VH-VL binders against Protein NifQ (nifQ). Designs and how they scored, part 10

Target 1, 180 residues: Protein NifQ (nifQ), of Rhodobacter capsulatus (Rhodopseudomonas capsulata) (p20629)
Amino acid sequence: MLHFPDPFATGPGPVIPAEALGFILAQGLRECAAGLGPLTARLGLSGADLAALRDRFAPGLELPDLDLPRPEAGPDQQAIETLILWRAGVATPEARWLAAILARRSMETRHLWEDLGLPSRPWLSGMIAHFLPGLAAANARNMRWKKFFYRQICSDAAFSLCLSPSCDDCDERAACFAPD
Short names: E, the ipSAE of ESMFold2; O, the ipSAE of OpenDDE; V2, 0.75 times the mean of E and O plus 0.25 times the DockQ between their complexes.

## First folded at step 2 (VH-VL; framework fv_necitumumab)

Design c9d (from c9 with heavy chain Y55R; at its last look DockQ between E and O 0.03; V2 from the best seeds 0.00; counts 0 for: pae E 15.1 > 2, placed apart)
Fold by OpenDDE, look of step 2:
Formats: sequence, structure tokens, C-alpha cells
Structure c9d (fold): chain C 180 residues (1-180), chain A 122 residues (1-122), chain B 107 residues (1-107)
Amino acid sequence: as target 1 above (180 residues)
Amino acid sequence: QVQLQESGPGLVKPSQTLSLTCTVSGGSINSGDYYWSWIRQPPGKGLEWIGYIYRSGSTDYNPSLKSRVTMSVDTSKNQFSLKVNSVTAADTAVYYCARDLMITFGGVTDYWGQGTLVTVSS
Amino acid sequence: EIVMTQSPATLSLSPGERATLSCRASQSVSTYLAWYQQKPGQAPRLLIYDASNRATGIPARFSGSGSGTDFTLTISSLEPEDFAVYYCQQRSYWPYTFGGGTKAEIK
């Protein structure tokens, strides 16, 4: 049987989607307040999408930068977002928002769950399982998510998203597979 | 840097319970995403993975030992423990605690304890 | 469980020589294979993960290759400190299983 360590078998209760998104928004707002850039750029969403996300998960929360357009994304970020959406198996607004957020936050330097402001990786995995079930299923062996994204965009023959012909030639290979 | 240290009795009588504790220093069990593992090695023989425990308490044991093994984690003490019931001479081994990280589909084990010899003898 | 078979059991070589160690799995484990080095009285040390990636701090003379069922660890030029026991481990299926080890000894 394929190895899949289940962090939910015992311990913390079920992940609550609204709380997970709350952590993510809080992290974005902290960075915004620190002068790192507008909230749209921190989370990879337009002001309109942020407003909609707020209305869905955090009604009444005041957010900045709601008048700004979607920020530009580099090729890696675009590839990851496309991959996530393709693997998700759903096309709900929530899935789209989360795909954009995950792609954007994958461009940061720490573990993805850390850069999202979540308490732990199980929170991230739980959130993904809820909003992006196809993506969760694709990572059946519980690979670290950021590395999983890069591996997938390089190795998937069904949809060529890799910036290089192969993973071996990929400029991101070292970052993708390097130990902490 | 992270350090792991095994502790417990080096001698256990047959049919008794082997109990070991691993103390983690230089890092918090709560601050990372790791699978805290136990591996053993009989004298002059190969390695056997016993099992692992997540900080949440989630565990997975080697099927060969599942019926006799229990692991626990104490995040407040930054420790995790192993119990093996009904030991026999076959359980004589150097026991290692380790930190396992699922950074790939297979993962890696980046830190090991020095190991502690446990001898089962009457 | 997956059975890992290493060969040869013992490898006698001199410093400066090339060492080639084999590891075979009873069924495909993809590229989810690790190599460890163990010296007497010490814990195993990770050398290679995912079949071909060197762990942090591991010298370039160590290299891993293979996929599926057949894997190889190569030491391009043996250093005195390289004489030890080497284990392969599949990390594709639980429980993780180790090979029986190859002892690299000085001729």
C-alpha cells in the first residue's frame, strides 16, 4: 500500500474552510500593513475577487485595495495556477480563488502553509481537500505542496506546463527537490 | 541545529514492555511538519522501521509489530515515546529515533539520534 | 511488504577505485528510493533520496541512479572514510523496507 501519512487520523478536528481563509487573509493583511505591497499583490487576486471572497467567508471584514486589478504573474506562478485548476476537478469560484492564492504564495520562500499563515500543513491539506478535491487526490502520497506543484508542472505529459522539456532540465529542479 | 536523544532502560526482561523516549532539542515538535520515527537494528543486522507519529498523534506502525507497538507524543516536553509489549530476544536491538520529512513523495530522514541498545535477557 | 535486495554483500576495494552498489526491489518503487551510509557505532546517514538526489553536505563522488526495480549507488573514487555499510530503502510503500546492506571494505 502506498504510503500516505494521515495527519487527520488523530489530533486536531476537521478543518473549517472559513477559518482557513481567515488565516490566509490575516497573513496578507499583515504583509500589506508591513509595506510589502497591496493585498491584491500579496494574494494574487483582484480587488473584486478579494471582495467576493470576503463576502463568502468573512462578511463584514474590511479589506484594502479592493479597487485594484489582478496583479501580473510570472510564468511559474501561471503554470502552477493552471495546474491546480486543471487537477482540481471543480471550477467553483472558491476553487479559482484558492488556486490563485496557492500559486501566488508558492512564490514565497518558506513552506507553503507558513507563507499562507496557516497553523500547520494539515490545515493546508484539509483546505485543499475541501476546495480542490482533485488536487488532493493527485497528491495521494502527501508530498510537500510547493514541491508537488513544481514536480507536476514538469512531469505531466497530459498537459505541458513545464518551462523546460523535462524535469532534469528544469531550472527549478534544485528548489523543487532540495531538502530543508 | 536539531538533535535527537534516545533514553530508557538498556535491559528488559522477556515478556515485559520496552519503553523508550526521544527528546528533541534545537527545534520544536510543534513548529514543523515532521513524522517522528523509530527505527531499530539488531546487532550485526539490517534496519527495520518500527513506525512514526505526527505531532497530532496520528501514527502508522510496521504491520510486523503493530500488535505490540504504541507510540505517543508529548509536545509540551518536546518528546515522543515508543512502547513495545511482550518482548523477546528478537527485540534486542539498537533503537533509533529520527525526524522524517515528507518533502518528496518518498520523503527523507534528516536527523537521527545516536541510538540506544536495548537487550532483552532474563 | 516490498523486499529489497542488495548486491554484493561485501565489496572489497582500494582507495581511489570506483564502487558500484546494486539495489533491487521486489516490485516497482518508482524513484522513491534512498541510500544510507552507516559506520560502526553510528546512526545511518542519508546519502541519496528519490533515487538520484544527493542530500545536503554529501560529496559529489556519491551518485544514485535507477527507477522502478533496479537502482545503483556509485562512488566515483573511494576515500578512506567511505568504507562503511550502505543500505538502500524504498519509500514508496509502507512499511518502508531496507536492503540487507553492502559492506564496502578496504582490500
Scores: ipSAE 0.034, ipTM 0.588, lowest interface PAE 4.2, mean pLDDT 87
Fold by ESMFold2, look of step 2:
Structure c9d (fold): chain C 180 residues (1-180), chain A 122 residues (1-122), chain B 107 residues (1-107)
Amino acid sequence: as target 1 above (180 residues)
Amino acid sequence: QVQLQESGPGLVKPSQTLSLTCTVSGGSINSGDYYWSWIRQPPGKGLEWIGYIYRSGSTDYNPSLKSRVTMSVDTSKNQFSLKVNSVTAADTAVYYCARDLMITFGGVTDYWGQGTLVTVSS
Amino acid sequence: EIVMTQSPATLSLSPGERATLSCRASQSVSTYLAWYQQKPGQAPRLLIYDASNRATGIPARFSGSGSGTDFTLTISSLEPEDFAVYYCQQRSYWPYTFGGGTKAEIK
């Protein structure tokens, strides 16, 4: 029997790192059904990588358009993906897939865990700690992940704006700047 | 081999703050695979989940208690703690600390402390 | 929150008898249901997870079944050490809630 997480669960609950991938796939599929673009564009992966991710973490799940290539990414998305890969501490397929997904979903306007379709921030942090341990260690102050990414990119750039990313489209603006 | 041990005062006066500490041995609280929980059982009654904390300090609390509860973690001492403010006789219970395994879907509470009775009385 | 209702409150049975314990959820919890055993003066002990899977070291006489709203713990032939209180817990929706317990006692 396939134990797929219920995306309508009412709370943060205990984190199961492998099940986080199921929530992420479900969010991408909801956005495809809403006409927002192909799954490759929503998750930032090629169809081949989506098929491999599905086969490993959600076997039997039907995914659309697995023949499409990965869409081109803008400079902020590329920078975040590069940061995540440099900090990952591992060189696994999961690290590569998650770096692409996290970078792509960071381009959305809500909190990263919300735009990933995860039940809560602990789900995001638990998944990162499991699959990307070096990245988890790098966020020692426990910043909101999207804020952490943009501040790291700002500090790494030779010439850039070192401002916190805007949370104007975030429903809970104060929470974007809180340590927790 | 993981062992959890609750410690703290067994008697607390009404309106005061209940404070408990759980010491973990045979395992690390800084593991990414586990959440650390407090669960209580009033005498002769059932179990109630209070909340959990992750190694990062991130928490979630039972909504029925959220306004009165705080939890914290000290990874250097391999400990996590519970505070319950403004206690009443209804907070008299055996308090358990526990480990939540995150490997399976839905999670599992696989190790429990022995429990400590806290009595709220004048 | 999801209310878990256990029945009966007390089972009075003899060693060697089959025990059947019921747990009902106020809404579907799929298969994300655990069973715990608690002996007097002791902490709860995990018996069953995901409705039907025995935890490591749990004897084969314990089995769980059910999905959705209706769940059953069965002890095929009661041993003297099985007389205890049994709790179910749903883990589908936060906050994760426990049933009120079923006490298995010697008739």
Scores: ipSAE 0.000, ipTM 0.472, lowest interface PAE 15.1, mean pLDDT 81
ESMFold2 (binder alone), look of step 2: mean pLDDT 91; pTM 0.917

Design c9e (from c9 with heavy chain S58T; at its last look DockQ between E and O 0.16; V2 from the best seeds 0.00; counts 0 for: pae E 14.5 > 2, placed apart)
Fold by ESMFold2, look of step 2:
Structure c9e (fold): chain C 180 residues (1-180), chain A 122 residues (1-122), chain B 107 residues (1-107)
Amino acid sequence: as target 1 above (180 residues)
Amino acid sequence: QVQLQESGPGLVKPSQTLSLTCTVSGGSINSGDYYWSWIRQPPGKGLEWIGYIYYSGTTDYNPSLKSRVTMSVDTSKNQFSLKVNSVTAADTAVYYCARDLMITFGGVTDYWGQGTLVTVSS
Amino acid sequence: EIVMTQSPATLSLSPGERATLSCRASQSVSTYLAWYQQKPGQAPRLLIYDASNRATGIPARFSGSGSGTDFTLTISSLEPEDFAVYYCQQRSYWPYTFGGGTKAEIK
């Protein structure tokens, strides 16, 4: 009776930014069913925040783990979330939820739009432009989002130089992590 | 423990600009974890949120005041400031600076200054 | 903007009595509601955040409950120092708005 959009369907239709949150919830649920951890850990939100997000974007959907707190986040996740909040241009609940979600999903290994469960990169860019207009404006060069996040935090004088096995240093490499 | 202290003139004439500074001690305003806020309370009345500023200079203002308000930060002095242009008697209030901790959704206002009364009168 | 309505405007009670303060939002604010206490001549003090979590150093006699549009602050047994004005504030939607306050006074 309640149906999520299928992110693997051929021809996903035009970008509808408000529906992107439904795809994100569906991806989190798939990962829970696969045994990868509680929904709070997959999406980087407390159970209370998940319930509020569900009520706004997927009313009637049953969610697990609504009694759990938000999990602790590592320093890279915290830095990305702070960057997104700093650039958001708005202080809406949607902006706060997305800052947490985008930071958490940036910790995964595939392209950010894939790890969010979105049908395509334009869905990611359209969602950000709609809910996080300041962040969209900050990425005027239309850079891949995960790459943009890591370049921004690596170039900040307050952020420690990062190094991964695939990079020499952040200011020389375009992708210290998997590209978005 | 973080301490916040408001400073500025206590008396301002109508049509002038009200200017206040908040000095932060026991912590740094150059942090991504916090927003820095101004809130006011007319004598005997309730509280009104004026706006907030991030250490980078990014601001959001209450739409009811947005046309007359600006905020700024000076990270070298560990200070942030409020200006309210074209004041009237309706701007008479105790002005509080405050810290907003952004770990919880929407943040929480965990530290308040003691407040400074600004009176607008001819 | 979201209007926060507090009731009653004044509670006249004796020490030892239970106080129940109501706060209603004009639309759902989920659980993103804070309560503050303000004594005469002082800045507000944070009591409760996220509807039900006590701030550091707040006595257990203070508790908060509710979600959506209806919220309650309860003081289980009033102490003399609890007679003050109490404000709720929603933090779900900008601009963050305060209620008009409930004054708890000695009968």
Scores: ipSAE 0.006, ipTM 0.464, lowest interface PAE 14.5, mean pLDDT 81
Fold by OpenDDE, look of step 2:
Structure c9e (fold): chain C 180 residues (1-180), chain A 122 residues (1-122), chain B 107 residues (1-107)
Amino acid sequence: as target 1 above (180 residues)
Amino acid sequence: QVQLQESGPGLVKPSQTLSLTCTVSGGSINSGDYYWSWIRQPPGKGLEWIGYIYYSGTTDYNPSLKSRVTMSVDTSKNQFSLKVNSVTAADTAVYYCARDLMITFGGVTDYWGQGTLVTVSS
Amino acid sequence: EIVMTQSPATLSLSPGERATLSCRASQSVSTYLAWYQQKPGQAPRLLIYDASNRATGIPARFSGSGSGTDFTLTISSLEPEDFAVYYCQQRSYWPYTFGGGTKAEIK
């Protein structure tokens, strides 16, 4: 049986990267167990990437769907992933995995930290600061992350990452700009 | 139009430190849109990625060279630099600086310097 | 690190002929593969990224295909200026690694 920390039992303190990813994996596994789809589709990673992520942060953890390829991603998800990688400042496997996960989970309906299964928004910010330092620096005003992503892809000057004419046309707009 | 230009000594003695600087013009280094990379090519051989540096100073080095490589960035001068310690004849190569754009998961290298030959010889 | 193997090492062809270059990765690199052209005394020039996307300004006669471990660069009809060395590079895993190159030479 999988054992992960209870998000509601976690008090204030420094964000531990391995624990953060543990929460994310736990959330994905819960959704997988609920029949929402394979773990690869829930987190936007190939089975190989999931295995590598496990080996790095949760050795010995049994994961399903490790034989599956990377799932298909919609235009918005791809745009967000690309943005995150642009801003990350690093190209480590961890950065790549997190970029994919963040992009995929941004397609869900709640706040990003909620859909990731994290205890709070500071957990998300701390994790991003660790693995994606350039992205953390880019969000100096501490904008809600989903909102930040969509604003960036819609207004990027380097090239058009946003495949929608505007952010208003995005199907995830309500979730992206939902009140805290 | 963005241009990159390598500069530094073309001759380095064994065991010394190779130092190169890349000067960027036509665009600012002080942007989160790009990585700034060093790639080298020994005479008559293939290409090897040395590493890259972000405008904030964050770096990733090729594991094969990590122990001997240091990169730095000077946003005020619009430059980034490479140092390779304890050089040997194996470090003789044309060294390229380049701009890397992470527009996809793998990224794209859109601008290269002309390259500068560095020869390690006593 | 990922080992990239290119074949053939040398390709001798005449202008107007079709060129097919192969690149194989030691493990799957998905579609994160780039092709570069290098002429003597010049820096490499990006031709293809993400296995099949032509870079800006690259002629239509250049095309890339493949995914996973096997990739192909095709030049539909060789022009005199196309005789050069071609490198593939995987960009899926750090460190990015290059193939050994294929030299396209005039027959």
Scores: ipSAE 0.000, ipTM 0.575, lowest interface PAE 10.7, mean pLDDT 87
ESMFold2 (binder alone), look of step 2: mean pLDDT 90; pTM 0.907

## First folded at step 4 (VH-VL)

Design a11 (from c9 with heavy chain D100H I103R V108P T109F; framework fv_necitumumab)
Fold by ESMFold2-Fast, scan of step 4:
Structure a11 (fold): chain C 180 residues (1-180), chain A 122 residues (1-122), chain B 107 residues (1-107)
Amino acid sequence: as target 1 above (180 residues)
Amino acid sequence: QVQLQESGPGLVKPSQTLSLTCTVSGGSINSGDYYWSWIRQPPGKGLEWIGYIYYSGSTDYNPSLKSRVTMSVDTSKNQFSLKVNSVTAADTAVYYCARHLMRTFGGPFDYWGQGTLVTVSS
Amino acid sequence: EIVMTQSPATLSLSPGERATLSCRASQSVSTYLAWYQQKPGQAPRLLIYDASNRATGIPARFSGSGSGTDFTLTISSLEPEDFAVYYCQQRSYWPYTFGGGTKAEIK
């Protein structure tokens, strides 16, 4: 069984991709155990993709709900996932899995790194840099990741089709450009 | 100003399907900025969120009700609807429609309909 | 699902008195907590969102505080129109969940 790092671990250190995914799996497992839904729904992956991710980064970890399909994604979740894959800079299975997870967790209400169960923003940015290097490069102003996704889908689709607020619509504009 | 108005039969027989419609005025449902939800309240009890729908037709339902609930949207009529299958006396409640900001920022349920009482009785 | 527990169930006070209403979450909801007021026969009205922000048009006597699992709604000096049922609601995780309500009634 993979040992998941303590989410309150000290310092950012260099980001280890397996440990970052360990935090994400631990978050999904906590929510599943709390009765918030099956693991496939919490992480936005089919059971088959969860099994493959587990085998790659957390071999031996016992996961529930591996026989379930991926739930339907709403249009904002789909748009974010498509954006991430388009900007990924790579076409790996890991990029596909992480794009789905990031899009799903962007539908939660806290900062993305918090809703992923990561210790801090640098863990999220480091994980994105490893698996989705083109996406990391595209966030040149170090915007908050959810805000970056919403702004990107607005600018790519035309302003009249914008589904999410710009940074100007934020209560705290400085937070949109804070370092990750 | 935005207003929401529920409509549908006030009496439904056990085992039948409960069907309600919410009509929105003063604002467009054909907008990516908002989710549109149904919330119910049994007499003398608290509030239970049922589900939301987005203008595209995408939905998410309360897992406790998911097997019995379907929502739909008609942007041309500025309406969204709720169906609850196989109703029992436990489904007797005031049903509210409400608006929720789609973004992670902003308020929760900022506009509500007046509510419509649905009684499940033979 | 996240269970929201409100206390007390009933609060009997006179106009001019301070009301303090509690809401506890079974797990952390950060600051993603709203308060609603409901009068008999009426829809709920949004009072407070994101734990401490007053909704537009809500009088200054209403204030919210807290984070994580423990939240408070305070009415600094009750007006006659404030006697109602108050509900807390978390929006941190799906499904959205509400507390059982606190009824503020005139003594």
Scores: ipSAE 0.009, ipTM 0.462, lowest interface PAE 15.2, mean pLDDT 80

Design a12 (from c9 with heavy chain L101R M102Y I103S; framework fv_necitumumab)
Fold by ESMFold2-Fast, scan of step 4:
Structure a12 (fold): chain C 180 residues (1-180), chain A 122 residues (1-122), chain B 107 residues (1-107)
Amino acid sequence: as target 1 above (180 residues)
Amino acid sequence: QVQLQESGPGLVKPSQTLSLTCTVSGGSINSGDYYWSWIRQPPGKGLEWIGYIYYSGSTDYNPSLKSRVTMSVDTSKNQFSLKVNSVTAADTAVYYCARDRYSTFGGVTDYWGQGTLVTVSS
Amino acid sequence: EIVMTQSPATLSLSPGERATLSCRASQSVSTYLAWYQQKPGQAPRLLIYDASNRATGIPARFSGSGSGTDFTLTISSLEPEDFAVYYCQQRSYWPYTFGGGTKAEIK
């Protein structure tokens, strides 16, 4: 059963983790079928991790190319993944899978929840609160998630992982802008 | 080659604070790619992971040690330190400092110090 | 916390024999499992990470396999230097936990 957050709520509504991950797998499968690349590349996971994720949250779902390794990630993707894991507050397999997925999908051009195939931003925020509670607490101002990630990796001297030496350049990245 | 070296007193009295420092050479602590960890091993027993610190000062400790543990990092000296408060005979162990590679897939403890025996006795 | 169980506790073999060491997790740890070797008076040495990847400098006779809850470390032909204690460690759940160790000793 599909379940949507209350559209009039100001905070995240109830999120069913298996259903949210089902949407994410479905989005990756659609892109794979459209010829945009293997599922491992679309979601930023190895075939082994995709199999484990599937067995946990979507048992019986057939996934392609489960023998493939995780593709190489660029420096921005690596920086976002490192940030998410550092702030996660937990060290579960689900946290690692979600950190990799969030970092990979942050490389796409729309709002993060859209590029994950989720119905709305509260689904993403609820999923992050469930699997990555420390990260959820860190975004206290309810900033857009991609903007939060890019701001964090640029503004914190501890990361120094932006391609540019200044935070102004981070603000100019496509992922930081709201669509018109 | 990266090397880690533990230093501190080999004897601590019960109820006092155990204090150890790890000096890193051949690599920089000032890097987002690594956590810096303490692991201990009581004589004749297995390994227990105490906790870790990131170069920013962010820490996480094993809950079994009941917040008796504090870690700190000094990137200018390329060192990180461990303090264990209110020690008892149960804290007698070889203490290792170690480097953890910060990774989504298979974070590992890839370099270890040689270990330092700390005995808690009067 | 995740309980890691290693078996056997002691493995008595001769040089040249195959060694098979088991590690079982109380719940799934995916592939986030490492194997370490410890010789008397020395720090542990990383052998295998992510269940099956050999660390730099580790001889080909060492191999790891498994996923989920059941993992195996195999030494295809024991050398005299391989008689040591072996520990597995899960890295999926905080706090990271080690198995009780398997001691490989000369028969």
Scores: ipSAE 0.007, ipTM 0.457, lowest interface PAE 15.0, mean pLDDT 81

Design a2 (from c9 with heavy chain M102W I103E T109F; framework fv_necitumumab)
Fold by ESMFold2-Fast, scan of step 4:
Structure a2 (fold): chain C 180 residues (1-180), chain A 122 residues (1-122), chain B 107 residues (1-107)
Amino acid sequence: as target 1 above (180 residues)
Amino acid sequence: QVQLQESGPGLVKPSQTLSLTCTVSGGSINSGDYYWSWIRQPPGKGLEWIGYIYYSGSTDYNPSLKSRVTMSVDTSKNQFSLKVNSVTAADTAVYYCARDLWETFGGVFDYWGQGTLVTVSS
Amino acid sequence: EIVMTQSPATLSLSPGERATLSCRASQSVSTYLAWYQQKPGQAPRLLIYDASNRATGIPARFSGSGSGTDFTLTISSLEPEDFAVYYCQQRSYWPYTFGGGTKAEIK
């Protein structure tokens, strides 16, 4: 999945949350405009949560579909969101919004930072460190974020997202969710 | 055992395009497990990361070079390539291709080609 | 971009001695720092990643430590093949950046 290139993109320094979330909103808006679904479905948020996120980080930005409810999430997306919230280390509205967005975009087929529309992986890592500090600390070896989520879920006795009863090779989690 | 080998012209004239190819053996480029990067080293100086490419064709480039750099991947030949436009004497360097460990979020270069010297002169 | 500063530029030692090489980042890179060894005419070789993890096949005499802005590569007892240039590199911020190198040479 393409994201808009920025020829003057800098390293993230300290991540600016408004800037990171601006990229994510822009990605969702591009996909909505392309006919892939309403913004609520592309980002995994209710219209009310999108409005709150917009008011906090992108005031004045016009968003479509703000009257729609949060779409029903499949069990895989729900399990990833639950894992992220469990690991978050905080209980803020921003953590809840980001957990929902990360879980939804983990259902896409590219690197998580690409599917979020971020300029590069350090933008994702910095955003996670800001909003989900416990999750950032848990990924101490800088594993790919989708792989980390799938490995964590597969290793938990209570969670199994593989089509088979066992998740023998959780490195292949993307294959369990990939188009047939 | 994975091996990388650079190839391309060793001499490029100023203002022209520098073009290099990296051939990978002992492993597949058509894999989600790795990024593939170019890194250069001017004679007697340190290392500079140029950019990476993923098997999907996704790229990121060092901002200092972004306007002049293009990378491409050819999974059928197990190769990836670098083009640097509008070269000057400052682009004279040994160019290395390297495998970048994607599962570590990139930026860990575990296998390198032997390097190829590209001289920019009239 | 993050500036990586290595010191000393040159380290003159004898085989069997302990080598300590320093790397400083212009701002915190957490533990996202790698060390590479480069011999004349050869490509760099990965030694250490994420500050303290030895790469596959790297001898135990090589160890890394540090976090934030200050990092150290230690070679507990220099072997003849260890006389080379060593580079540190951060991957916390994009673009990835390398230090200027430390040359370990025979006294």
Scores: ipSAE 0.007, ipTM 0.497, lowest interface PAE 12.4, mean pLDDT 82

Design a4 (from c9 with heavy chain M102E I103S T109F; framework fv_necitumumab)
Fold by ESMFold2-Fast, scan of step 4:
Structure a4 (fold): chain C 180 residues (1-180), chain A 122 residues (1-122), chain B 107 residues (1-107)
Amino acid sequence: as target 1 above (180 residues)
Amino acid sequence: QVQLQESGPGLVKPSQTLSLTCTVSGGSINSGDYYWSWIRQPPGKGLEWIGYIYYSGSTDYNPSLKSRVTMSVDTSKNQFSLKVNSVTAADTAVYYCARDLESTFGGVFDYWGQGTLVTVSS
Amino acid sequence: EIVMTQSPATLSLSPGERATLSCRASQSVSTYLAWYQQKPGQAPRLLIYDASNRATGIPARFSGSGSGTDFTLTISSLEPEDFAVYYCQQRSYWPYTFGGGTKAEIK
C-alpha cells in the first residue's frame, strides 16, 4: 500500500513529547480563551491530570482553573478511549493522558492532527508511535486516525457501541467508512 | 559551575540490578528549568540515551530499555538515580548523568558527569 | 528509531587546517540536531544545538549547518585541543539517537 505525503504537511513530525504536547496545550488554551469551554472540557482531562501533564512536558506554563473535574464523555468518546488503551502497548501516565486527549479531540470536526493543534499528520503519527506503540502497529494501512478509530469500534467484537445508521451522529460516523 | 558526579558499584553480576547515583553541585535539582538524564556508552561504541527525570519525579525512558529501567530523584540530597534490572554483558558501559535543558523540552545535554564504568561480569 | 550516520569515520588533518564533518539522518530531523565533542577519558561536551546554535563558551571556530537529513560541523582552523571524537544527535524523534562518531586525529 503506497501512501503519498500530504502536500500540506510541514515535513516529518518530530516526536519530542514536550513539543507535541505543548502544541496540544496551546490549542486547548486558544479554544478556552475563545469561550468554547474550560481546558478540562477541550482536552478531556481532569484539572489534576492537566497539572501533572503540564509539570512533566510544559513546566512553567500557566493553566487556568485546574480545580475542575473531567467532563462526562459520551459513548463514542468512551469507546475510542477504551480502544486506544486496549491497543496500547504500555500503561504509562502519558499513554492514559494521550488516550483521553485523542478520544476527546476525535469528537471535533476537522482532521485529528488539526484539532490537536499539531503542525501536520506526521506529528500525530509520530506521537502515537512513541506513546502508544501498540495502537500505531494496529493502524498498519496508515488510515486517517479518526477513520481508523470509528472503523475499529464498529468492527471489533469487544465494542458494542457500533451503531446502525439511524441518527445524525451515526451518519457522520458512517462517513469514516467511505473510500479515501 | 554546575558539576555532576556519578557513583555506584563498578562491577555487577549478571541478572542483578545495576544501581547508580548522580550528585549535582553548583546548582539545584529542585528546579523546573531542567530535566536530568542518563546516557551510556559501551566500550568502543557510541552513545545511547537511557531516560530522563524531572524534579517532580516524572520520567521518560528509551522504549528499548523501559521494561528494565527506573529513575528516581531526591531533591533534598540534590541527587538522581538509575536502576537497570536483570543486567547482562550487553549492559557493560560507561554511564553518564547529564543535565537536559527544559527550554528544548529535552534532548540537549549541556553539562555531563565524568562517567563511571560499570562492568557486568561474574 | 532514527539512524544517524557520520562520515568519515576518521579524519586525519594537521593543526591550522579546516575540518568538515558530516552527519546524515535516516529521515528528516528538521533542525533538531546537536553536536558533541569527546576527548579521550572525558565526558562529551555540547558544541552546537538545533543545527547551528553554539553552546555557551564554545569557540567561534566551531559552526554547524544543515537541515532535514544532511548536517555539517565545521572547524574553521583546527587547534591541537580539537583532536577528539565528534558525535551528532537528533531530538526530532523519540528515542533520542546519536551517530557513530567521527574521530579527528592528528596527521
Scores: ipSAE 0.000, ipTM 0.460, lowest interface PAE 14.5, mean pLDDT 81

